# Designs tried in a protein design chat: VH-VL binders against ER membrane protein complex subunit 8/9 homolog. Part 23

Target 1, 192 residues: ER membrane protein complex subunit 8/9 homolog, of Dictyostelium discoideum (Social amoeba) (q55fm0)
Amino acid sequence: MNNNISITTEALSKAHLHSFKHHASSVNGILLGKADKNSILITDIIPLFHTQTLLPMFEVAMIQIEKYCRDNNIDMVGYYHSNQCIANELEPEPIAKKIADRLNNELNNMCFLMISKIEVNRPSGLVSIDKVGSDWLKNRKTLITIDTTSNSEDINEILKRNLQNIKESQIYDFEEYLSNPTRDWLNKSLVL
Below, E stands for the ipSAE of ESMFold2; O stands for the ipSAE of OpenDDE; V2 stands for 0.75 times the mean of E and O plus 0.25 times the DockQ between their complexes.

## First folded at step 7 (VH-VL; framework fv_zilovertamab)

Design f3 (from d1 with heavy chain Y33W R52N; at its last look DockQ between E and O 0.87; V2 from the best seeds 0.72)
Fold by OpenDDE, look of step 7:
Structure f3 (fold): chain C 192 residues (1-192), chain A 122 residues (1-122), chain B 107 residues (1-107)
Amino acid sequence: as target 1 above (192 residues)
Amino acid sequence: QVQLQESGPGLVKPSQTLSLTCTVSGYTFTDYWIHWVRQAPGQGLEWMGLINPSGGSTSYNQKFKDRLTISKDTSKNQVVLTMTNMDPVDTATYYCARAPYIWGEGRYFDYWGHGTLVTVSS
Amino acid sequence: DIVMTQTPLSLPVTPGEPASISCRASQSVSSNLAWYQQKPGQAPRLLIYGASTRATGIPPRFSGSGYGTDFTLTINNIESEDAAYYFCQQYNNWPLTFGEGTKVEIK
């Protein structure tokens, strides 16, 4: 497990927008970026599901994501999940843990992050979930740093602006793509 | 044709740092993972770590995590292994090997370099 | 770590006869098992992956079987050129691990 996790404002905004769009549901997706011996840098996300995650569909998505990663010189570095009610400080849903296990077996070097409320002492609104034996447990001591190299604007201001512009309506996940193949679940045209 | 070739010093003194280079050709560099595997004389194979040439992400055997670093140079189609604090017990033939980058597959090695013997001795 | 145990470690075989090598995993590796051939002074060559799928260019006399913890590599109609070490490798769990190797010798 890497102890140093960073996420760009763009990636973080996308993840939060995904959860905002489906605020009454649990959501999940893939984290993209670069991972080394001691750190993970998240530079993008791919939203996957906002209802029940089915393993066969997840695997189909992964095949496509791997191709995308090769074509764009980026790596899968983790998994994010949000519970149905972000305000509740609950553990990840069982299905999220299963997906995390599957990803961990494939990637070996990955992080598992839960989307939570943004707080003063946790400006990213993310909580690290660590593999402990055969289980995944919250580790609130792990700090997820917001990488402001490309954008130094405060994340709260960014999210506020995006919500004002209803940007969450423009983000689509893989599940939505399956229902309507015209939807760009890679969100290539999304500007945040 | 697919080719992998290891290069570097054949002799390293104890406590010194080993640097090996794997040069690949005959395919698209970023389409496959590169692993390092070593084999002590007369012994079995030992997995050391990997790199994804696409984004540069790495993963290591915990046994070597503190001493081993794997990096890439895309412009040269090269992967570099660096291992610190070498000891005679690290004497082995070191191989770079290619693995498919496909979900649910890979992590087996379809092509290997010829290997390079590294002897750690004073 | 998953321990891969091969048996036998040495296997003398008469030309034309079949050879069988066993590989046992300390825990289930599903079908994520590969076999390699290594001749003296050479790098390993992939024979089988996915427990039973022959790699490109591998003769039909080589076959793999098994699932879970017990696997077998079979070489039918052994030839002189098949003298080598053979290794199994699991890729179900990190770290990747190999068997000790089996030396196949031609009588």
Scores: ipSAE 0.596, ipTM 0.875, lowest interface PAE 1.1, mean pLDDT 94
Fold by ESMFold2, look of step 7:
Structure f3 (fold): chain C 192 residues (1-192), chain A 122 residues (1-122), chain B 107 residues (1-107)
Amino acid sequence: as target 1 above (192 residues)
Amino acid sequence: QVQLQESGPGLVKPSQTLSLTCTVSGYTFTDYWIHWVRQAPGQGLEWMGLINPSGGSTSYNQKFKDRLTISKDTSKNQVVLTMTNMDPVDTATYYCARAPYIWGEGRYFDYWGHGTLVTVSS
Amino acid sequence: DIVMTQTPLSLPVTPGEPASISCRASQSVSSNLAWYQQKPGQAPRLLIYGASTRATGIPPRFSGSGYGTDFTLTINNIESEDAAYYFCQQYNNWPLTFGEGTKVEIK
């Protein structure tokens, strides 16, 4: 059995906004927070790619995220991925499994989450992918709870508001930063 | 000079809780992960767990998961190992060791403490 | 868990001659292997990491080789102060695991 997983409203909103912004492609990124013995709390995310993930660029991003984590007393705790198509059944792409293995080798205590549809029986819209032997398999029974301590607003309202105002404040990923360095992929100024 | 120093009781009674402190100096505390490793008399070394100095995330050898807690106090440059329900088989020398906090570097230990012997007996 | 098997467990040596210690992993650890020296009453000392990279301040008479499952620590031109306990460690998979160690003694 894997860790109990909790994600803040803010981090969850960022992950869904990243997937929506690039709805025609797969997206991925790094989950930040704190991982303990039997629990992981996700408090932020760092968006990375929305086209092909090139491993050398991924390694560069990881070095910078590690420095960010040291400077902000926060840890890398996992990886998220969204396939091009959102469906009730999600199979991780081979590149997503490779990145998850790479992170698991570095961290040992992490989670791998797939972005799916927000619905009544899955309010976070997330599905855990568990390491089983040498493979990564989805586990729809793992509950991913939303931590509403700092923001109790309905995530659907947050997403609606942010999609209406994308020109004023939008999420950027590392890939966008590489093509235009004025795009802050750490999203320090993003307003939800 | 980089130094790691273990401190704590040398003798613990069965069923009691052990608390060991690793105090570090001579480097920036958040640049290295801290691991705990033990060695029972006449036996090999055994990795117990680690703590990430940034946010305090931990990871444990499954063998110790239910009894072991590792925590930190950044203001004192300290890492604390707490292990509950001690048994005579837990008699060992306990070491703290550091590993680079650099993405892509392996988890090998460039500096170790001298170790502290903990005996568990009545 | 990856089992690390070290041979020999005891190695008598003659000063001035080379010595070799073998470490075998139960499955591939790529080049993610380290070697340590420990003298009585002292902290372990890192000798080699990455299978073959000498740690800072380690004399060139220490060298490491190997990849995958079979690794060797070689000590050329043995000196009396090289009498110590030597052990390997893999860091390819969790949990981290160690060899049983080799006691190097002067004949």
Scores: ipSAE 0.733, ipTM 0.876, lowest interface PAE 1.1, mean pLDDT 88
ESMFold2 (binder alone), look of step 7: mean pLDDT 92; pTM 0.938

Design f4 (from d1 with heavy chain Y33R R52N; at its last fold request DockQ between E and O 0.88; V2 from the best seeds 0.88)
Fold by OpenDDE, fold request of step 9:
Structure f4 (fold): chain C 192 residues (1-192), chain A 122 residues (1-122), chain B 107 residues (1-107)
Amino acid sequence: as target 1 above (192 residues)
Amino acid sequence: QVQLQESGPGLVKPSQTLSLTCTVSGYTFTDYRIHWVRQAPGQGLEWMGLINPSGGSTSYNQKFKDRLTISKDTSKNQVVLTMTNMDPVDTATYYCARAPYIWGEGRYFDYWGHGTLVTVSS
Amino acid sequence: DIVMTQTPLSLPVTPGEPASISCRASQSVSSNLAWYQQKPGQAPRLLIYGASTRATGIPPRFSGSGYGTDFTLTINNIESEDAAYYFCQQYNNWPLTFGEGTKVEIK
């Protein structure tokens, strides 16, 4: 288990944007970046689903994501999940745990993060989910640091601006891609 | 043809740090993972850790996590193993090995270096 | 950790006869099982992956079978050049683990 998790403002904004776009349902996706012995740096995300997660489709997505990662010299470093109501802070759904197990079996070094409400003491709004034996449990003591090296703007201001600019209409997930293949679910051109 | 070659000191003193380099050729460096595996004299094989040359991420056997660091130099097609606080029990032939990096596959070793013997002794 | 147990540890074989090596996992590894050949003073060479798929350049006399916890490497019509150590390796769970090795000797 990594001791330190850092996430860029861009990656964090994308994750929250995905959650906001589908605020009435659970959402999930893949975290991209670099994972070292004691630290994970998240620099991007790939949104996957906002309704039911189908394991066969998940596998198809992962093959494509892996190729994308190789082509762009970035690694899959984790999984994120959001409940249909961010404020309720429920445990991850069973399907989320299954996906986390699948990813962990492939990557060995990864993190599992839940999107939650932004708090004064947790400005990222992210909560680490740790593997304990065969289960995944919340660990609110794990610190997730916002990497502001490229953007020092406050995350709340960024999110507010994104909402004002209706940026949620510009982000697409893999599920939306399946229904419309013209959608850029890798969000390569998305600027936040 | 695919080639891996380990290089470094054959002798290390106790408590000192071991540094080994794996140089690869004959394929695209970023398409495969590089693992380190060691074999003590007359013993079996032991997996130590890996690096993904594409993004640079690493993964370690918990047994070695505190002492072992794996890094890369993409410009040289090299992977480096650094292991601190060496002990005579760490005497072994050290191999770097290539593994396919394919979702749902891989984690077996299709090509190996010749290995380099490292003896830890005063 | 998944423990891989090989039997036998030593296997004398007459040229032309078949040789069989067993590898048992302490828990299921599905088909994520590889076999290697290692000759004295050399690095291991991949023989089989996915429990039953021969690697490129491996002669047909080498075959792998099994699923779950029990696996077998078979060398048909063994040749003098087949004298070596053979290792199984699981890659279903982390950390990756190997069998103890089986020494195949030619009588």
Scores: ipSAE 0.913, ipTM 0.951, lowest interface PAE 0.5, mean pLDDT 95
Fold by ESMFold2, fold request of step 9:
Structure f4 (fold): chain C 192 residues (1-192), chain A 122 residues (1-122), chain B 107 residues (1-107)
Amino acid sequence: as target 1 above (192 residues)
Amino acid sequence: QVQLQESGPGLVKPSQTLSLTCTVSGYTFTDYRIHWVRQAPGQGLEWMGLINPSGGSTSYNQKFKDRLTISKDTSKNQVVLTMTNMDPVDTATYYCARAPYIWGEGRYFDYWGHGTLVTVSS
Amino acid sequence: DIVMTQTPLSLPVTPGEPASISCRASQSVSSNLAWYQQKPGQAPRLLIYGASTRATGIPPRFSGSGYGTDFTLTINNIESEDAAYYFCQQYNNWPLTFGEGTKVEIK
């Protein structure tokens, strides 16, 4: 899919902090926003899993996220994944490809993003994974920009500040909610 | 009582832009996605694209992507199809139809508009 | 794009008798198939979804079957009002695609 992809600073921070909170494992979640003809704008993310993704529980989460989307006039626009292993940082795991296929079947117009290191040549720390035939392949040429309309601060400084304040501990995912229902995996009150 | 009604011009000249409005009633607007489907005279049906009622995300048949825009006005319960650079081969009956907005449910159309014939001719 | 092929293209029927319409997909669509009825000058009407689930308000004489690539719409005890154009639609893959249709007419 050759969409221009942009992500708000707030959504980007949340995705990276989810990965940092669970640095010893793979993480994943759902991208929310608006997908149009030539662009996808990501304005929020919903963290899901940080151990092994169980597909039946993924389906349960999707039903709840869809209702959230209807109630908040926002759409599911994609999926993010972060690998545990640095050597395979950008190669999506088989489970991530299965989830992407499932989402592509429902959404058609969506993006699949891998969380990677923030670098000068990759300021968002995200890499697009595009559907090519029956497979999902990295596309390092896809431009993923940070939407600075609401916040122009450098993402590195935002992450540094929040990690220093241990704010990642306040981000919950669906897996944590399943273990303790008082954990708000929609993170409605989170301020970063 | 669920109703979908297409409205717009019945005649468009080549190269002009077509604008069709689907006005819906009798159900909660955000519970269903709206699709556009057309049928050329004596031919089969062709899916054009859809719009989500929630955030307004769209998805298009690649055949039409360059010329087609689908938008919504939730306050008016309306979905608008805009198609540029019309050609006589675009002469067809245009339908709007709704599909369930439920995860895992299919993309089948339980209610259709009555259709509006658009003729593209000089 | 998944091509949907219907057989027959024209089907003369006698009231009271059964009729069957076939729909074949160019690749598997699992059970993600719908059937519609369209009378002249009218909007399509959903008959069957999920290959075999009857839509609300559809008479029991309509039934659907099949999985994968081969699907059948069966109309038992044909009535005069069943004269119409019938077509299938797959929703397994994007873009959504339709069969060319079968014209059912009373002989």
Scores: ipSAE 0.839, ipTM 0.910, lowest interface PAE 0.6, mean pLDDT 90
ESMFold2, look of step 7: ipSAE 0.813; ipTM 0.897
ESMFold2 (binder alone), look of step 7: mean pLDDT 92; pTM 0.939
OpenDDE, look of step 7: ipSAE 0.896; ipTM 0.945
ESMFold2, fold request of step 9: ipSAE 0.825, 0.820; ipTM 0.904, 0.900
ESMFold2 (binder alone), fold request of step 9: mean pLDDT 92, 92, 92; pTM 0.942, 0.940, 0.940
OpenDDE, fold request of step 9: ipSAE 0.910, 0.911; ipTM 0.950, 0.951

Design f5 (from d1 with heavy chain Y33W I34M R52K; at its last look DockQ between E and O 0.91; V2 from the best seeds 0.84)
Fold by ESMFold2, look of step 7:
Structure f5 (fold): chain C 192 residues (1-192), chain A 122 residues (1-122), chain B 107 residues (1-107)
Amino acid sequence: as target 1 above (192 residues)
Amino acid sequence: QVQLQESGPGLVKPSQTLSLTCTVSGYTFTDYWMHWVRQAPGQGLEWMGLIKPSGGSTSYNQKFKDRLTISKDTSKNQVVLTMTNMDPVDTATYYCARAPYIWGEGRYFDYWGHGTLVTVSS
Amino acid sequence: DIVMTQTPLSLPVTPGEPASISCRASQSVSSNLAWYQQKPGQAPRLLIYGASTRATGIPPRFSGSGYGTDFTLTINNIESEDAAYYFCQQYNNWPLTFGEGTKVEIK
């Protein structure tokens, strides 16, 4: 069955800002929230890589994120990926499919989202990639809704102001943390 | 000491809803996934589904997805199985079982409850 | 779904002798294989996980081996209390699946 996928304004903003910060490269990260039999709610994201994903370091990051989830009463619910150039017809890269397989084998109930352009017919800018047999195939019919319960501000306004100030209030990913451990890849102090 | 104990009705009528509770103690609740497994009389074990103790996310065997709901009450150290539209073929001993919540470790069950027999009969 | 096939389904044994139970998976499960013992009227007890790692408190006479599709549980020096059903379980793929079991009986 198809899950109903919702993402909070804050989580959605973080995912797009991660992609924008590294728009000349592919990015990826982990979706956090709660997955049930007919719905997935994404309430946070953890940015991981923006250059080349190294699978051993991905496994290290997963161990840390798992402990974070246990400590904070939240679950891993999926994976996001953005190709080097954002386009409406995003196709998952081979590495993204490999990571999605790894997560699917571990989690069983998860979503795989590609970051695409925000537009009238896709307000979240996200495209679901569904597992069909042994393949991962985009499903443009799956609607990913924005949950505005905690923050009803227009996502475009949040992104616009944060893009203008990205250098001062910067989102970090795990790759940046590895290069400089003072960079908090959980982004606990980030204000959007 | 680790303890898992199932409780609930031993008899339900066809089409009724079954509710079973697994009460746990003796370990850190968030360190283990909780699963439900059943065993029909004289048959092997069948995995039904799971709940994560952290955020309460669930995953179900497709055979049961439309009828099965697993939930938790962390304050009571309880996991609840609810299964609708019971049928005589659902007669089985139902177990809760825990699996380590460790990335990269498989889902094998190091402790099981004692099981509760549920008979579905008119 | 991965089908787990156990052989034999019934295994008469003499105390003090070794016994082996085979478990075959319909596709590779790598080393993601567990073995359980279930005595009549009791819950299953974990013996082996990771195909060959003995669970805490399990006597050394129980050992597991195999990788991929072909796995073996070996019980050396069978004791009368080892009479039970033995099941394998794969956890490489969802849904988790179990073998049909092997009844080990003292003859």
Scores: ipSAE 0.767, ipTM 0.880, lowest interface PAE 0.9, mean pLDDT 88
Fold by OpenDDE, look of step 7:
Structure f5 (fold): chain C 192 residues (1-192), chain A 122 residues (1-122), chain B 107 residues (1-107)
Amino acid sequence: as target 1 above (192 residues)
Amino acid sequence: QVQLQESGPGLVKPSQTLSLTCTVSGYTFTDYWMHWVRQAPGQGLEWMGLIKPSGGSTSYNQKFKDRLTISKDTSKNQVVLTMTNMDPVDTATYYCARAPYIWGEGRYFDYWGHGTLVTVSS
Amino acid sequence: DIVMTQTPLSLPVTPGEPASISCRASQSVSSNLAWYQQKPGQAPRLLIYGASTRATGIPPRFSGSGYGTDFTLTINNIESEDAAYYFCQQYNNWPLTFGEGTKVEIK
C-alpha cells in the first residue's frame, strides 16, 4: 500500500530533535495524524526510545498513547526509526521491523519512516519503509511532502534555530519518562 | 443505552452509488471504532472497512478499497458508507458495528445496528 | 486472508443437552477470536471475545475455548431461545474474517 505521505514542519522538527538529542543512538517513536485510503498526514509525533526497545515497555506506552489519541481527536498513523549512524544509510534494525509488524497488525493503515540525512532532493530527511511480504524495505521513490500550511518557514532554518536554542534538550521520550516520571514524554509544553 | 441505526435506500440500480448512514447514540462517538459489515442473503458475514472517529482515519478490505469510502460527521454522531458501481452481487444487509478502541484489544464488535437491506436490481 | 471453517454447519439439539461448535482457522489467530449469535431477522450479538471471555449479559451456559487454530463454542443446557446461527470471527489479522455460520436448531 503506497500512500501519499505528508508531514507538518512541527512533527518533522520533533522527530529530528529526538534524533539529534540521541545522535549516538538509534531512536524511535509513534507518528500521529490522519490516515485515509490514499494519504497519510502526520501532524505530531511521540518519541519512545533511544536505547534498546523492550516489547513490554512498548506495549505499556501504546496503551497510554491510545488513550491520548482518543482524548485529543488524533490517530496513530505510523512509526519512525533512526539507526545509530544516520550517515550510514542502512536498513532498519531488526527490532524496528518487529515493532513495525506489531503496529501494522494493530493499525492496518500505517506508514514506517526512517530518519536520514536531509538532502536537496529529500528535504524532509525521511525515507519510507514499505512492507514487502514478511520484510520491510526502503522505498526511496516514495516522496514525503512537508506540509507548510501552518508554517511556511524552510525546514533547514527551523532545525538550525532549534539547535541554536538547544531545543533537543527539552524533548523527552517514553524511555526517559520511565527513568524519571516528572518528564513529559508527550512534550506538551514544547514550542518549536 | 447504546444504539446504532443504519439508514439509506433499500434499492439501488446497477452501476449506481450506494450511500448509507449509521447514526449512533448512548455513548461517546469518538471512543470507539466503527466498522461496516455486510451479509448477503443466506450467507456469512463480510468485513468491509472501518473508521476511527477520533481522528477520522480509515482502513478498508482490499476487496472494496477501490469502490468504498467511509466518512464521519462527529457533530451528528454519524458514519457514512459510500460504495460506487453497485452490482447485484452487492445485494446484502449492511451493518454498522462498534468496536472497542483499545490497544491489543478490539476489532471485535460489541454492538451492532439492526442492519439495512440493500437490493441491487434493474 | 485467514479462512475460518465452522463445523458442523447444522446442529440439531434437544433441550437440556449441550451443544458444541468448532471453528478452525487456516493459520494461528492466537486468542483473537470472537463468537456471535444471530437470530432470524436480527443483527449478530457478541457472545465471546478473546476466545473465552463472555460478553456482558451473556449467560454462563455459553463458554468459549481454544487457542491458535482450533476453537470451540459450548452451549450447556440448551434452551429454546438458543435457536440461532452462530459465527466465529478472527481479529488477529487483516482483513477481519468470519466463519460460515452454524445453524443450531431445537428438536
Scores: ipSAE 0.865, ipTM 0.936, lowest interface PAE 0.6, mean pLDDT 95
ESMFold2 (binder alone), look of step 7: mean pLDDT 91; pTM 0.926

Design f6 (from d1 with heavy chain R52K; at its last look DockQ between E and O 0.86; V2 from the best seeds 0.85)
Fold by ESMFold2, look of step 7:
Structure f6 (fold): chain C 192 residues (1-192), chain A 122 residues (1-122), chain B 107 residues (1-107)
Amino acid sequence: as target 1 above (192 residues)
Amino acid sequence: QVQLQESGPGLVKPSQTLSLTCTVSGYTFTDYYIHWVRQAPGQGLEWMGLIKPSGGSTSYNQKFKDRLTISKDTSKNQVVLTMTNMDPVDTATYYCARAPYIWGEGRYFDYWGHGTLVTVSS
Amino acid sequence: DIVMTQTPLSLPVTPGEPASISCRASQSVSSNLAWYQQKPGQAPRLLIYGASTRATGIPPRFSGSGYGTDFTLTINNIESEDAAYYFCQQYNNWPLTFGEGTKVEIK
C-alpha cells in the first residue's frame, strides 16, 4: 500500500459526520481522489451503508460511482469503515475485509481506512489498514495528513460547528437512497 | 477507426530518461485505461503500468515503480511514459494499449499501438 | 507474479488442418485469460477474452477453452495468413502477465 495518504478537510468532515449520523452502527463508504506512485490524495467520499452490506448492492453502487468518476475527472482511491463496537474500533469486520479485497483486485492502488476518535496522536481520526499476505491489518506507521490547501480550519472546530447545526442529517448514503430515491447519496449540493 | 500511436526517441544513452507519448483517437478518451507494455528483443511481453483517464490515477508493476511515471494530457488525447536511469537491458519495443474502463470488466487489450523500438546504447 | 507458460514455442502447421496452443498458469486465473495474434510488422490483435469469448471481427475458426490453470487456443482450418506470433495474457491478478508466445509457421 501507499505510505503517504492525504485527505482534504472537506472529505474528512463528511466521513466523520457519516459515522456520527449512524454512531450506533457500522458505516462504510468509498474514498475519491487521485492515487499516484507513492501517494493518495482523498478529496471526497461517497457514503454507502450503515446496516448490512450486501455484495450485489455494493456492485450496483460501484457501477454508479465509476460513472460519476468518469464524468467528474476523479478516481476511486479507497474505502472507509467505522465499527459499531468501540472496543475493537480498529479491527475491520469480515464484510469490510471482503469489500477491501474486491476493491484491491479492481483498483490495485488504493487505501483502506478505519474511522476512529480524533486524538493528539491521530489528528485525522483515521488509521490505515494494510493488506499483509491474505489479511488486512492496521498500520499505525502510515502517516495520514489533513490537506489544508482549500480549508485550513481545525477539523475539531468544523465537526463541532456542523454537529451543532445538525448538518449530519443532510448527508445521505446509498442505503438511504435505496429506501428513498430522492436522497442524493452523492451529496452533490451539500455544503459543510 | 480506433488508433493508438507511440512516438519518441529510438535511441537513448544509459542513465538518461526516456519519454514516450501515446496519442489516441477514434474513441472517447475517458472510456478506457491506457497501459504500457514492452517486449525486449527475443523476449516475452512485460506489463509496465497503467493510467486511469478520469482522474489520472496510476498503478505500476513493482519492478519499475522507482523509475516509471505515467501521466496524461486529456486535452491532447495523450498519455506519456517517463522512465529514468535507462539501461541497455531496457532496450525493447514499447507499446501502449487500451483496456475497458468498466467496473468488473477484464483488463484485456482490444487495441494496441504499433510499438516503438527504443535502443539503449552508449 | 503469475507465470504463464505456453507450449509449444514453435508450431509448424499445414493449411486446412487444426492446430492448438496451450497456456498454463502457475495458479488459478479463473476465466480471466486473453489470447492475441501478432503478424509480422503489425500491432497485436485481440482474438479471445474471458478464456472463450471471441473478440469482435474474429473468424469462428479461432476458439478458446479452459478454466483455472490450463487454457487452449484452437485454430480450425488453418489458413496461410494465420502464420503469426500468438500469446496469452492473464488478468486475474496484478501484475498482468503474458505467456512467452508461440510462433506459428506454415509448413
Scores: ipSAE 0.817, ipTM 0.900, lowest interface PAE 0.7, mean pLDDT 90
Fold by OpenDDE, look of step 7:
Structure f6 (fold): chain C 192 residues (1-192), chain A 122 residues (1-122), chain B 107 residues (1-107)
Amino acid sequence: as target 1 above (192 residues)
Amino acid sequence: QVQLQESGPGLVKPSQTLSLTCTVSGYTFTDYYIHWVRQAPGQGLEWMGLIKPSGGSTSYNQKFKDRLTISKDTSKNQVVLTMTNMDPVDTATYYCARAPYIWGEGRYFDYWGHGTLVTVSS
Amino acid sequence: DIVMTQTPLSLPVTPGEPASISCRASQSVSSNLAWYQQKPGQAPRLLIYGASTRATGIPPRFSGSGYGTDFTLTINNIESEDAAYYFCQQYNNWPLTFGEGTKVEIK
């Protein structure tokens, strides 16, 4: 497990927008970036599901994501999940843990992050979930740093602006793609 | 023709750092994983770690994690292994090997380098 | 770590006869098993992956079978050139692990 996790404002914004779009549902997706021996840098995300996560569908998505990563010189470095009620700060849903296990079995070096409320002492609104034996448990002591190298704007201002512009309506996940193949679940045209 | 070739010193003193280079050719460098595997004389094979040349991410055997670093130079189609605090027990033939970059299918090695013997002795 | 146990460790075989090598995993590895051939002074060569799929260029006399914990490499009609060490490898769990190797000798 890596002790140093960083996420860009763009990646973080996308993850939050995904959760905002489906605020009444649990959401999940893949984290992209680079994973070193002791650090993970997240530079992008791929949103997957906002209702029921079906493992066969997940596998199909992973095959495509793997190819995408190879073609774009980026790696899968983790998994993000939010529960239906972010405010309750519950443990990850069982299905999220199963997906995390599957991903961990493939990637070996990865992180699992839960989307939670943004706080003063947790500006990212993310909580690390660590694998402990055969289980996944919250570790609130793990610091997740917002990488502001490309954008130094405050994340709250970014999110506020995006919501004002209804940017959450422009993000699509893999589930939406399955129902409508014209939807770009890679969100290539999304500007945040 | 797919080729992998290890290069580096054949002799290292105890406590010194080993550096090996794997040079690959005959295919697109970023389309496959590169792994390092070693074999002590007369013994079996031991997996050390891997790198994903496309993004540069790495993964290590916990046994070597504290001493082992794997990196890449895409411009040269090279992967570098660095291992610190070498000990005579680390005497082995070191191989770099290619593995498919495919979800659910990788982690077997379809091509190997010839290997390079590294002896750790005073 | 998953321990891979091969039997036998030494296998003398007469040319023309079949040879069978067993590989047992300490826990299930599904079909995520590979077999390699290694001749003296050479690097390993992939023979089988996915427990039963022959690699490109591998003769039909080589075959793999098994699922879960028990696997078998079979070499039909042994030839003199088949004298080598053979290793199994699981890639179901991290870290990747290998068997001890089986030395196939031609009588």
Scores: ipSAE 0.879, ipTM 0.939, lowest interface PAE 0.6, mean pLDDT 95
ESMFold2 (binder alone), look of step 7: mean pLDDT 91; pTM 0.925

